VHH binders against q9vpf9. Designs and how they scored, part 5

Target 1, 373 residues: q9vpf9
Amino acid sequence: MSMSIDSNKLLLRKGDMKLDNYPTCAVEALTRLETLIASRNKQNMVMQIISEFIFLERTPKDGDVRKSQALPISQMNLFQEFQLIIALIEYFSRPGRDATRNAIFLSLFGSHLTPQRSKLLSRLISTAVSGSVAPLLSSAGTWMQQVGCKTPLSLEVAQNIVSDFISYSRKTPEQLKQLPMVGPHFAANFMVAVADLYLNEQRSPTLNPPPDALLDTITEWMMENPTLCQASQQPLVLPAGAIAMPFTTPLAGLLRWVVLAPLVSNRSAYSNLHLSLLRALQQLVSSGESTALPSQDLMQIVKSLQSYCARLAESKTDPQADAAYQKCMERFAQAVQIALSSNCITNQIQLLCLLESLPPHKLMKIVIEAHKK
Below, E stands for the ipSAE of ESMFold2; O stands for the ipSAE of OpenDDE; V2 stands for 0.75 times the mean of E and O plus 0.25 times the DockQ between their complexes.

## First folded at step 1 (VHH)

Design o1 (framework vhh_4orz_3)
Fold by ESMFold2-Fast, scan of step 1:
Parts: structure tokens; C-alpha cells; sequence
Structure o1 (fold): chain B 373 residues (1-373), chain A 119 residues (1-119)
């Protein structure tokens, strides 16, 4: 079913949309999107309304770039950006269907963000964290899942939260302490994103090491809200012929980060986080949760350690004498022991074979032998 | 099974250009981040450029604005366009694949291709 609607009647009149009336035109556009977003045939009109009436974007005019390939140019001044953030906070706080709210959020911030929209998204989410705006954080959490929690878009959001509330912000970590209660899905997806961000900090050598306050905050979250670790990141529905994303969980992402952390850092805050993850894993295992630690994520830890050991071999260093490798294997063996003892690992035989391929470690050898049948 | 094969290296004069290619096989290419790293004589291996599975790019400060990384998921290839080459760019260039594992933790590595920049 396609509705026969005159698209010009669904748009706000350009003559009524003056700077003095902003953000009224954005609020009215959001309301119009509620009916349009349900129609699969109207995606181009939705994008046009968002660009023109919400973000005040114009067709690119760059003399050195073909017009058709240039990014949209924002016409918003700083005050209008502030007005838009407030309008979006108010809009997403209104009663409504979660599916519609989530679809509008995804349409606003999509997978191909301009620098200006990316900046606004980060400010919007930080404002929502600061104000405990649960409906918006729920939509943001869903958005992170839809674009992928380990993608540059999600990592940028995560990095900005760390910057705003932990690193160099005048704000206290207190605003993050309630995040698992206010926006559990956003908190879970944020943990996946920060784990990946800091595990891969050498991708950007200018990225500062994770603050101890971040590690302590996540440790507290895990201790107080262990169910946060159970949230599975479901694979998104991809176009025909596309490859599905690997199955991941917040627990698996955080565990990978803390197990591999000794390869780049020797901070005690990681040991506290590791202990909290082992306790969360033990609790999930005892409750019968079989998907908390997917074997694919454990196998990725093995591959990372194999790559590290290959580098040690290039420098003629014995992995069994390398302090960093020993610490990684100690933490990994502890987590594997809990997981194997619960019979909650899929592809256990393949995992055991991969673990046996790593340079020997005393605790890991004991763990492997105890579960070899 | 898994292979990363680099090509396009060679000898070039300072200020010149080279394009490196990496052909990947035996794994799900589109799900992996791809990177170029280099090792100069007597120095440690260093990261040069990264492209994520989603197409986002990042570059080391020493090569920013001179090098461009790109990928073709239909052909399972990643390439590095190197412009305004300097003698300091002389190194063996390696292609690496990782599911966002960091510069020192890539899953797969190529054998490398030599790039020599004369002054």
C-alpha cells in the first residue's frame, strides 16, 4: 500500500521558516516524520525534511569538489545548535511508540553523518546523560546497536562521553553512576564501544590512555548491575549478499579489553575491573546464561595473543619470559576456567585446540587439562 | 588458506608517487579492518593507515595528507596511494587484517613489499 499524498503539503512552508521561528520548524518537521517514517516509499522525503528543516542544511557549494559528491553545508549558528539540542530532548521525552522514536533517531543521525551532525549527536547524548533523559538514551542505545557498537560512529560517541564526564570535563563521574538504571541499553553499548576504543588505542597514537575513573566507573556498574553484562548485541539485518556482524556481548568485549590490557598498560585499575568481570561471569553462569561469553570472542583473544607472540618471536623474546604475556594468560585462564566449568561455551573443542596452540602458561595448562575429556 | 599478498612497491624519486595493493583471500574480508604498517631499516614496525570494515579511515601524523587508504570489498583488495614521497618513507610495507584488534594485534599479515625513496 502506497498512500497518494501531495508531498508539498507534508513540508513546512519555506516562507514561515525564519530564524526567529527556529526551533519551531524543527519540532513541526519531527511531528511530520512520525507519519512519513512508517512508509518505506518516503525515505528520500524524510531525508530532505531532516536536512532542510531540522539541521538547516543546504546543497553543497564547493568550487573544488563536484556538487553531487560534497557533504551538506550546515547553516546553523551556535545558538540554533543549542535550540535544536533542547528541542530534541523535549521531543524524545514525549509519550509515543518506541519503534517510531528509534526510527526517527536513526534517520536523524544515520550511518553517514556530516561533521556538524556528529558534533550535535555527541552534545545531545551528553546532555541526555547529564539530565537522565531515559527515552532519548534508549533511542541512542538502539542507534548504537543499529550502526554497530564497534564502528567509528559509536566509538566517537563513547570517546565524547569519556571526555565530557571523566577526562577533562568539569563534571563529576556521578552523572554516569546512574546511567545503568536510567539507560541500561545505552550503558551496555557504551561499555562495548569503550572496550573497543581503548583496546585499539594504538590505531590513533594520540588517543590518551583510559582514565582510572573510567575503569572504576565500569567496575562499579558491573558490581551493582551484573545483568548489564547479559545484554546480547543482536546482529543487524543486512542487505542481501552482505556479511553478518560477529555476535558480541558487553561482558565479552570488556573481558577481551582487560585480558589484553597488559600488552599496552600495567595499571591496577584493570585488575579491579577484571575481578568484577569474573564475578559477573560466575553469577551469569550460575543463573544458566549460556550466551554471556560467546566462543567467537574468546577465539579472538587467542588470535590477538598469537599475533603478539609472533611479534615477540621477531625480537627473539621468549613468550614464557614476557611479563605482559604472562599477565594476559593469567587473566584469560581465570575467565576460561569459569566459562568451561559451566558448560556454557559453544565449540568447546575448537576453543581448547586454539588455547593449546598458544605458548605454554602454567595456569592455562591446568585449566585445559581439567576440561579435556 | 588465509593470504594477504602485497604489490606495487619499488624504487621512486623523492616527491614521486606509488600505489600499493593488497589482495586478500581465505577470510571474510568485508568484516575486517585493514591496515598498512611499515618497518624502516633498524627501526620498529609502525602503523601508517587504517580503514575499518565500515570504510572509516585514520592515518599516522607523519603520512597524513600525503597517503590515502581505500578498499574494494567486491575485489577483496585494500590499496594505499602514496603521494609526495620522502626518503624517510623508505621501508618494507605490510598489509594487515584485524577485527578491530589494534596495531600490534592484527589477525593476519602479508609478507611485505619494499618501498625505496631516493633523494
Amino acid sequence: as target 1 above (373 residues)
Amino acid sequence: EVQLVESGGGLVQAGGSLRLFCAASGFTFSSYAMAWLRQAPGKRREWVALITSGGSTDYADSVKDRFTISRDNAKNTVSLQMNSLKPEDTAIYFCAAGYWLGTDYFDYWGQGTQVTVSS
Scores: ipSAE 0.000, ipTM 0.107, lowest interface PAE 21.7, mean pLDDT 77

Design o10 (framework vhh_4orz_3)
Fold by ESMFold2-Fast, scan of step 1:
Structure o10 (fold): chain B 373 residues (1-373), chain A 122 residues (1-122)
Amino acid sequence: as target 1 above (373 residues)
Amino acid sequence: EVQLVESGGGLVQAGGSLRLFCAASGFTFSSYAMAWLRQAPGKRREWVALIYSGGSTDYADSVKDRFTISRDNAKNTVSLQMNSLKPEDTAIYFCAREIYWSGSYTYYFDYWGQGTQVTVSS
């Protein structure tokens, strides 16, 4: 099929499809991708068109470029990068053909991004947040879900939003306050990503709390937008025949934040976030969603608490007498009780056995005994 | 050149467990996300579990909390631990490799194994 692919690519280069006619060649390439992306036999052609006419990429060469030897390097100057951002904003701002536009967005910014494409993606998304570009944010949300919200790429996008909007703020920025209404899918997936960056032993050996403004922003989002965590409100739009990755609720990651927070922070916002998470969990149950909290995510919280208790034992402190541990267990028991009572956990026996391995807590013991039989 | 070979399937009673293995060869295994998909009799192939190159995992709602996907990059192997099996889990299970630019247009898998049969009796 090389001959057919090469012939079609040569046709695209004739006329006005030239590298010195930028950004026109990028705009024309985006339009032509709408026909090609659904064909599995045209994948190589799609990637070559994107590389050559949109990102102006060349074959990797010697030096530090060898670290990304499998990935091309962009030859765009700063003005061309600016022109591309504007062209992409305009292209992804138009409503209609959402499945095709999402497929194109995924083709532009797939999981094996070059550093140049990664920087452009971050600038594109920050621009879309600032300008409230809902269709583009919808495509970005779809991208985060398809590549995985906890992958290095999604985490980098999330960190760039934190850097651009949170790091210099003492309160929730206005642009971010509107984000759950403008781009709910992106907001939900952003929360999954940032939840993974903080208060998580798997990412850091220390339970580093999120920046105050980020915690306040997420707390306000959850309090004001109770349906944000519902899969039914976050449909994934892809072309027919595509294998969709499932929506990951931010409830599990945020629950880890509120359960583990007493170990490192005294911020009152965690109490408000905890109450909003309990309401969101009850709302998921009311909507008929029976798998709201995966037991694997809850078991990771148990493991973090076990690690903390092991450190207390080394210092000869009794976990049952530790005020921070008691507050962690109180919040955890409340969430587990709602999930178990609502049949939101399929592997209940394994979770209950693991919870029993934690130092006893009065409410948690009652919850475990109520659901053992 | 790229080969994916599944093993570990069989007949098991409801509530039982099975562990599936996929031996991969002919490519840089550590650079690709690997998936398990299944096809029940008379039904379309459905995605079951995915493990990313970095080790993060995703599961279909029907198998969450029951199945665990894992990988061994040193042995070029991806595994699926299946617990609390139900009759509706009866299917041919396929190991698949994602394309280099995974998520680029869809999660299309470019290479599939021949599959291994899993039958769960009631």
Scores: ipSAE 0.000, ipTM 0.333, lowest interface PAE 11.3, mean pLDDT 80

Design o11 (framework vhh_4orz_3)
Fold by ESMFold2-Fast, scan of step 1:
Structure o11 (fold): chain B 373 residues (1-373), chain A 121 residues (1-121)
Amino acid sequence: as target 1 above (373 residues)
Amino acid sequence: EVQLVESGGGLVQAGGSLRLFCAASGFTFSSYAMAWLRQAPGKRREWVALITSGGSTDYADSVKDRFTISRDNAKNTVSLQMNSLKPEDTAIYFCAAEDYFWEGLDEYDYWGQGTQVTVSS
């Protein structure tokens, strides 16, 4: 496989063994990557080589047996990582088209990250949050959607934000208060990812509540930004010919939190979050927008409640007399009523059937009967 | 200006040995990766051996364990020791230089004129 002798080859040779001009050579490589992305006849091999040059990575030599099983090896030291992060922040802060920035971000951080690039991406995003770097956060939000907001890659980004800003905070961190205004798409996709980590039976048999500061942060975000959930559902700004991944919603994940919370917590923030979610659903009705609330996510809530009721049966407790279960069902019924009335739920018939399998609740029975075909 | 000059080629019988030399001038030799490539009659040019600026070596499967590449930064030379030569090794051997190498790229910054190696049966 040959590369053309042109600007690409000249640019890649500026690094030399001394790297005296790093990160300037990386910025020049980013500019070259930008011109190639604009091309209808993109050269995947050349773009990959430019990306590897930017991260100072080496691939196994052709003919090396390890090539089929080994990821590129990073040659970056800690200072060079810092220099590259600053260079990327400056690069993404320049005036330009969103589609171009998003294409560059996707080319740099794709769906198959080396451990070193993954670590650098986490540091880059945390730095962008701290510095309110809106264009970079917008591209990061698009990246999370394209790789999938609940995939290991997106969950690692979400966990890093929790680690850097939330884990040892006693209240909502100052750096995160403005995130919904600075990067609404990133904030919304962060909520999709982080909601999947807590109060989720698929990840832990004991429903683990989120850290207090995280719950407070998300509750404040939702109370102060009623349209924030819709930011995750807007069409992605991608280069021509790219296929956008299906939109997702933080509504279902956060609804699972507020519905299941009475089983493990008595914090009032869940009541405030619940009311904010109901307002978000009603905003869809008022604006005339249709937003999908996936029935599969709601069915998972039903299954968690079924598991809880099975444990109540073992202790000879009537679910209709259990205060926690009653509060869960009341919140669930209120949300389902608004969502069904606003046509936000997909696969309605299957969901209604599963809801009927739960121990009876007065409000939920009324909701089910009102929406039977 | 930049110059790469190969020497040491010739006629040898199968099973014999030859040592090729490449003398470099006009650039910072110690910073460059050096490679040997060959072109057999009627075939495309193929990569044979590489030595990085740091001294790491790599070889094509067809010559592995038979050829050894080495460099002398004080004399600005790269050498290719060829042992157990086969008729299939008959080709013009080129010395090439590249300042940043990865993943089997065969287009280099600087090329020599080539030296003929003929292996008889």
Scores: ipSAE 0.000, ipTM 0.120, lowest interface PAE 16.0, mean pLDDT 78

Design o2 (framework vhh_4orz_3)
Fold by ESMFold2-Fast, scan of step 1:
Structure o2 (fold): chain B 373 residues (1-373), chain A 120 residues (1-120)
Amino acid sequence: as target 1 above (373 residues)
Amino acid sequence: EVQLVESGGGLVQAGGSLRLFCAASGFTFSRYAMAWLRQAPGKRREWVALIYSGGSTDYADSVKDRFTISRDNAKNTVSLQMNSLKPEDTAIYFCARDYYFGSLWDFDYWGQGTQVTVSS
């Protein structure tokens, strides 16, 4: 491993560190990381060593169960984890440039996390939500987009928020009601992640159906903050370690989830969410904006329904399955009608052709015929 | 109370076979599609096989032609016959009930899982 004099100094300091010095040393290391990020000659190796020092990480030894992964092992105890969370909250609350905070966040958490850093990230974000720490939530939101809102890392973050704030609630928690105002970028990317989490064909043993409180929370967010429907912008220049992901928006992700929801659930909370999404879409279209629901996302919904119908052909004369499909098509037709009325949909002819390939539905047929050229 | 209980997991050499069982109770079993899913260490859960109420089956590409899902409506059981096992098949295998027939988006009840370990 190539190392600088500064990196060697940090390793020596880490070896001599005592419990009482940890918060001070962590803050000092964060300040050094900030200086390096601002420098013209960015030294990625030195920044990696500094982040390893912040998390008290060491190289795996012969006896370590994680040796095969070649990832550093954190030596932090629970008290040191608590101290670091407090130090990070205080650090990110300092006046400064968003770009610098975001770069530091990415350097600390990147796209390839050790189990200990992943656990600390979850605790840090939950603490920031509880404390309404806007600068940290802004950096977390940017981080989710940089690593990809639909990647396992972002889905894990979304699952932890559901677990920590929503799973045992019968009403939207007050901290979450304010989240769109405190951290709009995080709230938007959380919605993208959670929609994919519950739509994804792969499920965790601990991932039950989404609680009504989650659907109600998102419904309230959309009704009170319709601009959250705006496109989650993919960065044109990705930082080191970032994963390029397909462009998506909260509206597109949530709509796909809600349109397909009747296939698995008849809960009224989905209908309320659907209506809030149609309202948001109509508002965006009326303002001359339709990029929140691009044709590619509409075509993906068609393909999902085609796949379902192909499988459903095996279950001839199932009234429950037919009713579910009819409900999906009703919701989808309503959204398509609003989107097409904008006259801003690209590849409209291809979209209409794909829609015609779906099994007949009365409202969808009317929508298709109204927009044929 | 809906309950799903898996059994049949264990340690097996590469190229070997195992048969997993899932005993279901607390609902009209014949009405529901049933699925097998698995989760390997450090990976997200993935769908493996699905059997519709009518007996039709679907498989993930990674297990197609090696695994066979079947059901016995008289005994309220679903089983997974796993042949030509590979180290990559090492995972905890879960039995799940599909809320609507044929959907892969939401499973409303899960078993505790059964460990399958395939030695190289």
Scores: ipSAE 0.000, ipTM 0.147, lowest interface PAE 15.3, mean pLDDT 76

Design o3 (framework vhh_4orz_3; at its last look DockQ between E and O 0.07; V2 from the best seeds 0.00; counts 0 for: pae O 10.6 > 2, placed apart)
Fold by ESMFold2, look of step 2:
Order: structure tokens, then sequence, then C-alpha cells
Structure o3 (fold): chain B 373 residues (1-373), chain A 120 residues (1-120)
């Protein structure tokens, strides 16, 4: 049985909280939630307290919206939104158990965020990056893994960081450059997310390269932080016995960038990133990692190359004479060679057969023949 | 009152497919991880598939690449697409909830189950 405290009974009378003391009532609610989230039977109360006292939401009535579309309506003004962001920064910066902070963060920003909560989440995380707020970024990293790095929730956060620190910034802020040191788990999960946004035909009909400043930042992160890709593999800090969702490393997505980049760019940064990715892959091979590169991700690269070669053939251009294609295949062969040495690719026979369907490349042919028996 | 109601079970030939559904009510569905469990005759209940509040998924090794879990938070439903069914998949299938701070052996709620029978 769980132990109870008298303050939990007071939270059952939500009319006792004073909404006119914002953001103080939000901070008070957060403190009370720490005791409530241990209870198996109080989850609906937890969510109601979060909605009413932290995000200042109300349930629509018949005069407002149809009952079938009953989503919370935010009543926060812009000043209260800023006050909440500051209060959350302060709350997550206080000493305490990481498992509790992570549980609170997940309760605040679970799936199906209202538009207002989604905007607040993105602004909160960008503020934490600007302030180098390590405890909050640690909780954000855990959150991103638990909801999934490639889901709409995580991609929105990643896109907003790119917007705030890359697209609309005159220069890349030092705080973003230092993110791997301040919040390595979040930085790794951010890399998974942004890798999915660019040079990815599953997300866009065209191969859109990342902004130059983002590419340079990611490349520097990988060169300066040799163990960053391993940060995705660290055990989550959650309450004892809690579910840890599967991690995703950024290796496969970033490999797609460097392999496909010659089709759309000649930036030398991709060569530096490629070398860093080969080094990171070698480290995983040495450590015995067997699932670092899902075959589906590698087959996506092959499909993109097949599409490019089909266009070359229709324009009567020989792929073996195409410098871009040859560069793609050189990078791909080097990565596949290392990955196959450790059997860290699922269903590698299917991948090898698919690689043979591409126009020949000398190094890739050697790699295929060495592993096909 | 918390309720989880499974449906979609039935009899199917080996190699066939079924889709199971779970309708949830009485709790904040989007705050819970959802899972499918199964219990074969004479065996312990075992975990089959898991989906996080954000849509991330995980599967037991025995069903990986054959089963797909998904959720619809607007309708408060979870589904399990089961392909390439084998006689070993014969079981009562249960929909369950877990908070993101609870372990896989600690389910907050589960339903009455739906029978899936796969003929040899």
Amino acid sequence: as target 1 above (373 residues)
Amino acid sequence: EVQLVESGGGLVQAGGSLRLFCAASGFTFSSYYMAWLRQAPGKRREWVALISSGGSTDYADSVKDRFTISRDNAKNTVSLQMNSLKPEDTAIYFCATIRYWSGLDEYDYWGQGTQVTVSS
C-alpha cells in the first residue's frame, strides 16, 4: 500500500487554489503534484490540476464549442505565458530527484498537447537552451525519448530550435554550440529529430539539405564530443520499475545526410561529418552494439539513390560517370563496410541484394562480395 | 469508472490476419502508455506490444515485425494489427494501461479480453 499525506486531501478541493495568484498557483500546483503522481488512483485529478492551475485552461461548454470537440481552451495572456516559462525554469532548476522531475515534465507535456501547450513547450526548451539550464534539458531529453524523437511532438521542438538558433539568428549562439556538454541526452535526441527533417524523402518530396549553420553545428558537435551518440543509449532516470521506451541513435539519420548530400550540395562539412560518423560507428562496433543501424534506414538511402539513377538514365547520363553518384556510393560503402563487420544491421542479406541493384561502384562491390557468402 | 473494452477477436487460419481494438473511457487516455498482453491456455500472461503517449512503440521478440500497435487519442482507442498469425498466437488478448513511471509488470487497468484462435 502507498503512504498518504494530509495535503493530498486539500488538492481534492480544487476550489481552494487561488487562480488570482498566478504564477504562484502554478508553482504550488507543481509541488502538490509531486505527492500525487505516486498515487495509482489520482491520475485524472493530476491532469485536471495541470490543466486548470498550470495552463489556465477550461473545459468548453455548450455555448462555446460542440461537446464532441471538447478540448481545453487556454485563457492565458502573453504575460502569463512568459511568467509560466520562468516559473518552470526555476522549478526544474531546484535540487531534487531526477525521476520526479522527469515524471512531472512528462505529465505536463504528454501526447495530444493543445496548441498552446505545444507553443509553451517549444519556448520553454529554447529558453532552457539559451540559459544552459541542465536539469530542464535533462528532463526534455528523457521526454523526447519517451514520446519518440521522430514524432510530431519532438519534430516541432526540433524545428523551433532550428528556427530560434539557426534560421533567425545572425550567428550560431555559444549556448547552442555547448548543448552537448550541458544536455548530452537532449542533444543526441535533437540530432535524431533534425536528421529526420532534412535530406529525407519520407518527410519531403525533394531532398532539402539542412541549413549550412545547422550542418556546421552538428558536425562540430560530433567532432568535439566523441561519445555523444552513446548518450542516446544511457538508461533513463524514471521512477523505479518504470517503462523506458526504446532509444534511437542519430547515426542512421546523419549517415543519410552525408551519403545523399552530394546529390544536392558540395559543402566540405559533409566530409568532416562523414569521418565523425565513421568514428562513432567504430566505437559502437568495438562496444558490441548489434542494433545501431536498422536496415530500413539503410534501404531508404538505397531507394533515394535508385530514384536519382533512374533520372540519370532517362536523361541518358551514365551513373558510373556521375561524380555526385560516385561520391554518394564511396561514403555509403565505407559506412556499410564498418557496419557489416559487426553484424549490426538487421536483415543484411536483403540489404546486400538491394545494394547490388544500384549501378556498380568498386568499393561497394568489394564490400558486397566480402559479406555475401 | 475506468473501462477498457477489447474487440476484434475471432477464429483465423494460420498465416491470416486480425485487427484488435480497445476502447478506453473514464481516464485521461493521452497520459497513459497503452499495452497489449496475451494469455494462452495454461500459461502466464505475457506482454505483446507497447505504445507511449507520444506514439513510440516496442514489441515482444515473438511478435516483432508481424504485429503493429497504434493509437488514436481523439477516439481513445488502441489497435493491434496482427499479421502472419501462427497457432502459437492463440490466446486471450488484453488491453492495458501503464503510467510512464510504472513497470511492465505493473498495469494500472486492463480489460476482460478478446479471444484469438489460430487454427493449425
Scores: ipSAE 0.070, ipTM 0.601, lowest interface PAE 6.8, mean pLDDT 82
Fold by OpenDDE, look of step 2:
Structure o3 (fold): chain B 373 residues (1-373), chain A 120 residues (1-120)
Amino acid sequence: as target 1 above (373 residues)
Amino acid sequence: EVQLVESGGGLVQAGGSLRLFCAASGFTFSSYYMAWLRQAPGKRREWVALISSGGSTDYADSVKDRFTISRDNAKNTVSLQMNSLKPEDTAIYFCATIRYWSGLDEYDYWGQGTQVTVSS
């Protein structure tokens, strides 16, 4: 009965896979990865299989492999890319272990993606959104958390979704509207990424508001699903021994939107979004989760307001008389009050000190005084 | 600017113990995974130990049950207790920060490293 162990070892040899039939070889590779991915010692093999049989990448034969930081070049044509997307959708739609699925997804689209893989990833996810492919979106959500929701790669994915479903569409497609239902974890992480793209002075010296349709979509999501922001807090299903990266909630980024919005827009959608955010924050208080709002993100908001006030000063305008600033501070104070009361903010003292540096606002002053022990 | 400064390396006999320290600055330390890496002469850099912001740990098989990674978020420090050291553990040890977990063992930043030499 000892013969059965040796036969399984033979099946894992790179030599038995033939590149002659794409995408069949890719599907076969994926199946083989299911057994390999559980072993930490076989990561190199996994990566090689992925590179060779899934993405059809060739390492340039030239000289010392050690020195050539040259990214592998995929030999895939556009049709093969399409085939791969379909194959992946089918693969991820099959019954299986979530941990294995997530591990495979992470292995396919790791942190150092080639431009081609990155583009393919974006297309894959957009296709998954269009097709409401829940298992794939679940894996994508996990992926986004593991790589970081604010990384260039995540932002690229988010931007592509915005482009595909918002920018090029007259009306927001139903598939995007239902994304929170189909893939709540991905939707939440997507919100983190898109929130980072707009009204962010770290990215642009000018506060650029989100497209109206995007704002409306996000607002609708938040109004209809007050627990959506909690979806990012769900435990990740990862392989044994894997370390889950910390989650990021969309709350801070969206708060930045609503707080800074009065400086650039008078749309009522921001008021609705603000209300939804406050409700979401209140719900978090009940769950006892302490890490929902990083102080650094809130400090960024303060810095933006400081900058605005500096500009007011240059124009000899009193911030107390500035309606936009007052509205910003009102929204900000309300959110901070709830967050502080729930102990959801890290480094609270530092934040309070920074808030005190802003021109005085009645409500904010009350909030600061209440929490300054 | 992100800075990582390793210390605590030295010469030790086989079976001995060392404790490495890393002081971190220039980023929100408590928000990041920290890791210890090592690179032996002529070998590729390899990960040794990982610790999450919340204190979850993972170890390479080669150091499992011998090494212990810990962190102090208040002091922005990460430590590596190394027990039962072997000549094979001889390497430059690096402290690193991790922003994301991928199967590719990619790390964002690391320090200059500290030399650990285990004599037979």
Scores: ipSAE 0.007, ipTM 0.254, lowest interface PAE 10.6, mean pLDDT 86
Fold by ESMFold2-Fast, scan of step 1:
Formats: sequence, C-alpha cells, structure tokens
Structure o3 (fold): chain B 373 residues (1-373), chain A 120 residues (1-120)
Amino acid sequence: as target 1 above (373 residues)
Amino acid sequence: EVQLVESGGGLVQAGGSLRLFCAASGFTFSSYYMAWLRQAPGKRREWVALISSGGSTDYADSVKDRFTISRDNAKNTVSLQMNSLKPEDTAIYFCATIRYWSGLDEYDYWGQGTQVTVSS
C-alpha cells in the first residue's frame, strides 16, 4: 500500500523513540496510541506502530519488496517477550478510561493476531490472573466479547488458562477463586468459551477431557457468584468491517454442556456443576426477568439429543432404556421446568413442540404437560 | 528461602569448552523460566541464554550456535554448555529466574555468579 505512513514513523523516531531501545520504544508507542486511536483516519498508522515498535514485526523477505502476502513475523527474542509482558502489565495497571484501554487492547490483539501475538496474549492474561490485574482482565474480557467468545481465538485463551492454572500450575487456586471478583467480565466470558471448548469430548480427538478441578472451580464460582450467569453486555468498539457477535450468557453454555455430558462421561463433578447451575437459575428468577436461558440454546440441546437418538435407532437400542439418554433428559427437564415456571424463555410454544419430538421421558412429559393449555 | 548457586566456571584456552550449572532451591523450579546472564570486565550485564518452563530456548547473537542451555526439573538444575569459547566470553556468569504469571519483575531471583576466563 501507497500510504503516507513513513513520515509518521519518522516523527515517532525523532521523538527519541528508537527500535534499539526496547522496551522503551514499546512504552512510548502505547502512549502515542492513546491519542491516535480516537481518530478513525489513523487506523493504518495505529496498526503499523503496533507492528513495528511493540511487536518488532517485519514482513518476510521474498525478494520482491512490492509483493508480499505473508503475515509479519516477530523478531522478538524470549527476553524481549518478557520485557513486553511486564511493560503491558504496567501500562494496563495505570489509571485511565476503560474505553481507551479496551481500544488499545483490541488493536494489539484483535484485528492483527498472529501466532506470536496469540502466544504473548496467553502469557499476558495468565500474568494478569496471577497478579489480579483488574483493569487488564477487564480489557481481556471485553476483547473476548469483541472477537466472539466461541471463536478459535477465545477458545485458545480458555485452553491456556486451563493449562496454566488447573492442569499444570503448582500455584494455589486462590487466584482463580478470586477471579470472579477481580475480573467478573473475563470470568463470565471464560466460562462461555470453556463450555463450548469441552461441550463434546469426542468432537476433539486432540483435546483431553476437562479436569475435575476445572468443573469444581466453575461450580464454586457459580455457588459463590450466581450473578456470573447473567453476563452483562459492554459497549463495544470494533475495528472497521468486523461483525458484531451477540453476547452469550454463561448459564446457557454451561447448561448445554452438563445436560449433554452423560453422553460421554459419568463423572460426579458434572452433577455438582448441574446443581449449582439450577440454584443460580432459581436465584435469577427471584431477582426479576432473566435472559439467561435463550430458547435457541435449549433448542440446540434438543437437536443434539435427536441426533443421539437417531444413532441409537440405527443400533436398535431403545432410548427409554438408555442410561445416558435418561440422565440427559432428567437434567434437561429440571432446567426447563425452572425456566418455564419463571417466564425466562422466549418462543415457549416452539420449544415445547421440539421437546415433544424427543423419545418420551417421564419427568420431561410432566414438565411439558404442566406448561401446555 | 530461594537460592540459586552457580558452579563450573574456570580458566580455559580459546576454542575450549566449559559446562556451567545452576542448582536451585526454595521455589517451584519447573514452573519458572531460567536465564543465564554475564558481566564482562568494564561492561554492562547482558543476557546470554533463556529457557522456558516448557523447554523452549533463546540465545544472544554473540553466543548462538556455540552455547546450549538445558534444564533438569527432577534435580532443579539449569545448565549452560559453552563450546568454541572466545576471549570475549570472559565474564562472571549469573543464573536468574523469572516468573511471568506471578511476578511483575523481569527477574525474580539472582545467583552469586561464577567466573569464566578465556585465554588467547
């Protein structure tokens, strides 16, 4: 591109910022971005400054300066990566406006995320969780919403948190126990992502089953912080051309996960999580109208169960005698009963018709009949 | 308390080799990045080699392809194999650790150092 960006880079260098003085050039770049991000016409300048002075990226040389479709590659060594993580932690710990921090965070990681930046993002978020860096976690939570909580980007962040704190970390779980209080938006979006990540263990042959410690942690979060199931939507600042994704509630994703879990696993940790989710749902009802269980998510559970029953029919197995199906339907019926009794469901008639399409289950039949005329 | 103890330094002729060891105690060694730094006479301290908790490594340009950093988590030890030594490698070598997800400092702990002298 023939953009007049070179003069702006030269101006930054004339301001005593040099690439040979790392991480000082990254810190100066972050300060300059606070002014530039407010200007729509300077988006290309913002991305170039981030690439050159923060991540030390350059386009791989293919012999043709005018032609390159390759993604930039970071020239940072591991020591410089640590310097950057520390600089970002310090930067995001400063007093400032949420909108500015969120816009800078999105510019660093949202619109131009390479494998190297993804790796640094994971380290940055893990450091923020360990240090209880609330402003950074708030920006990370907003970033997950901006890129979509069920996208590969958010799922990778969720997997890294599981790996760092639950599967492989020797740190006490106190930092995770405090996470809903320090970074509630991040904790809520993490639950949305992890529920989707582990929804069906058989769909991801390279993904290990969720650790019991993960299920126990989420159970404790929900028991101590029931309001996390009502994730609040934040005003979003998206890059030009990005599609705004609807905010997903953690309760809907978690319920889908625990209801379908008996198809893959008999672990008691899922039963404990299920009970905590039912308690949270009942408490939301007592506080007023709730959108925590969208009918679309419940309809997706029906479709998954229909697919399972179709497979049972091919093997000539009676769904009414299948233990896994019976346990799924029992959990599903309990959640549906609370939701329907509480007027938390939109398009109730369509949901009831879909539920009737499933092989009969005694408790579900009682629930359906109670909510028909 | 946290301790890092370097050993293996000494006098060697140009083209020779030395192996440095750092014995760590008082912290969860396997969870930390480990680094080797050096300070030459009259010069500033500079980093030499870095190894992550997962075993990923990086090196200063001046030592790349000559030095190899490794770790043994069962023994809480990090090692630096130095080959093709040059007079310019003469320095006190320090072991250091960094905790990227629990501390905000670049280096959490430093050792006392071990002297390496390379004669021409």
Scores: ipSAE 0.000, ipTM 0.341, lowest interface PAE 12.1, mean pLDDT 77
ESMFold2 (binder alone), look of step 2: mean pLDDT 82; pTM 0.823

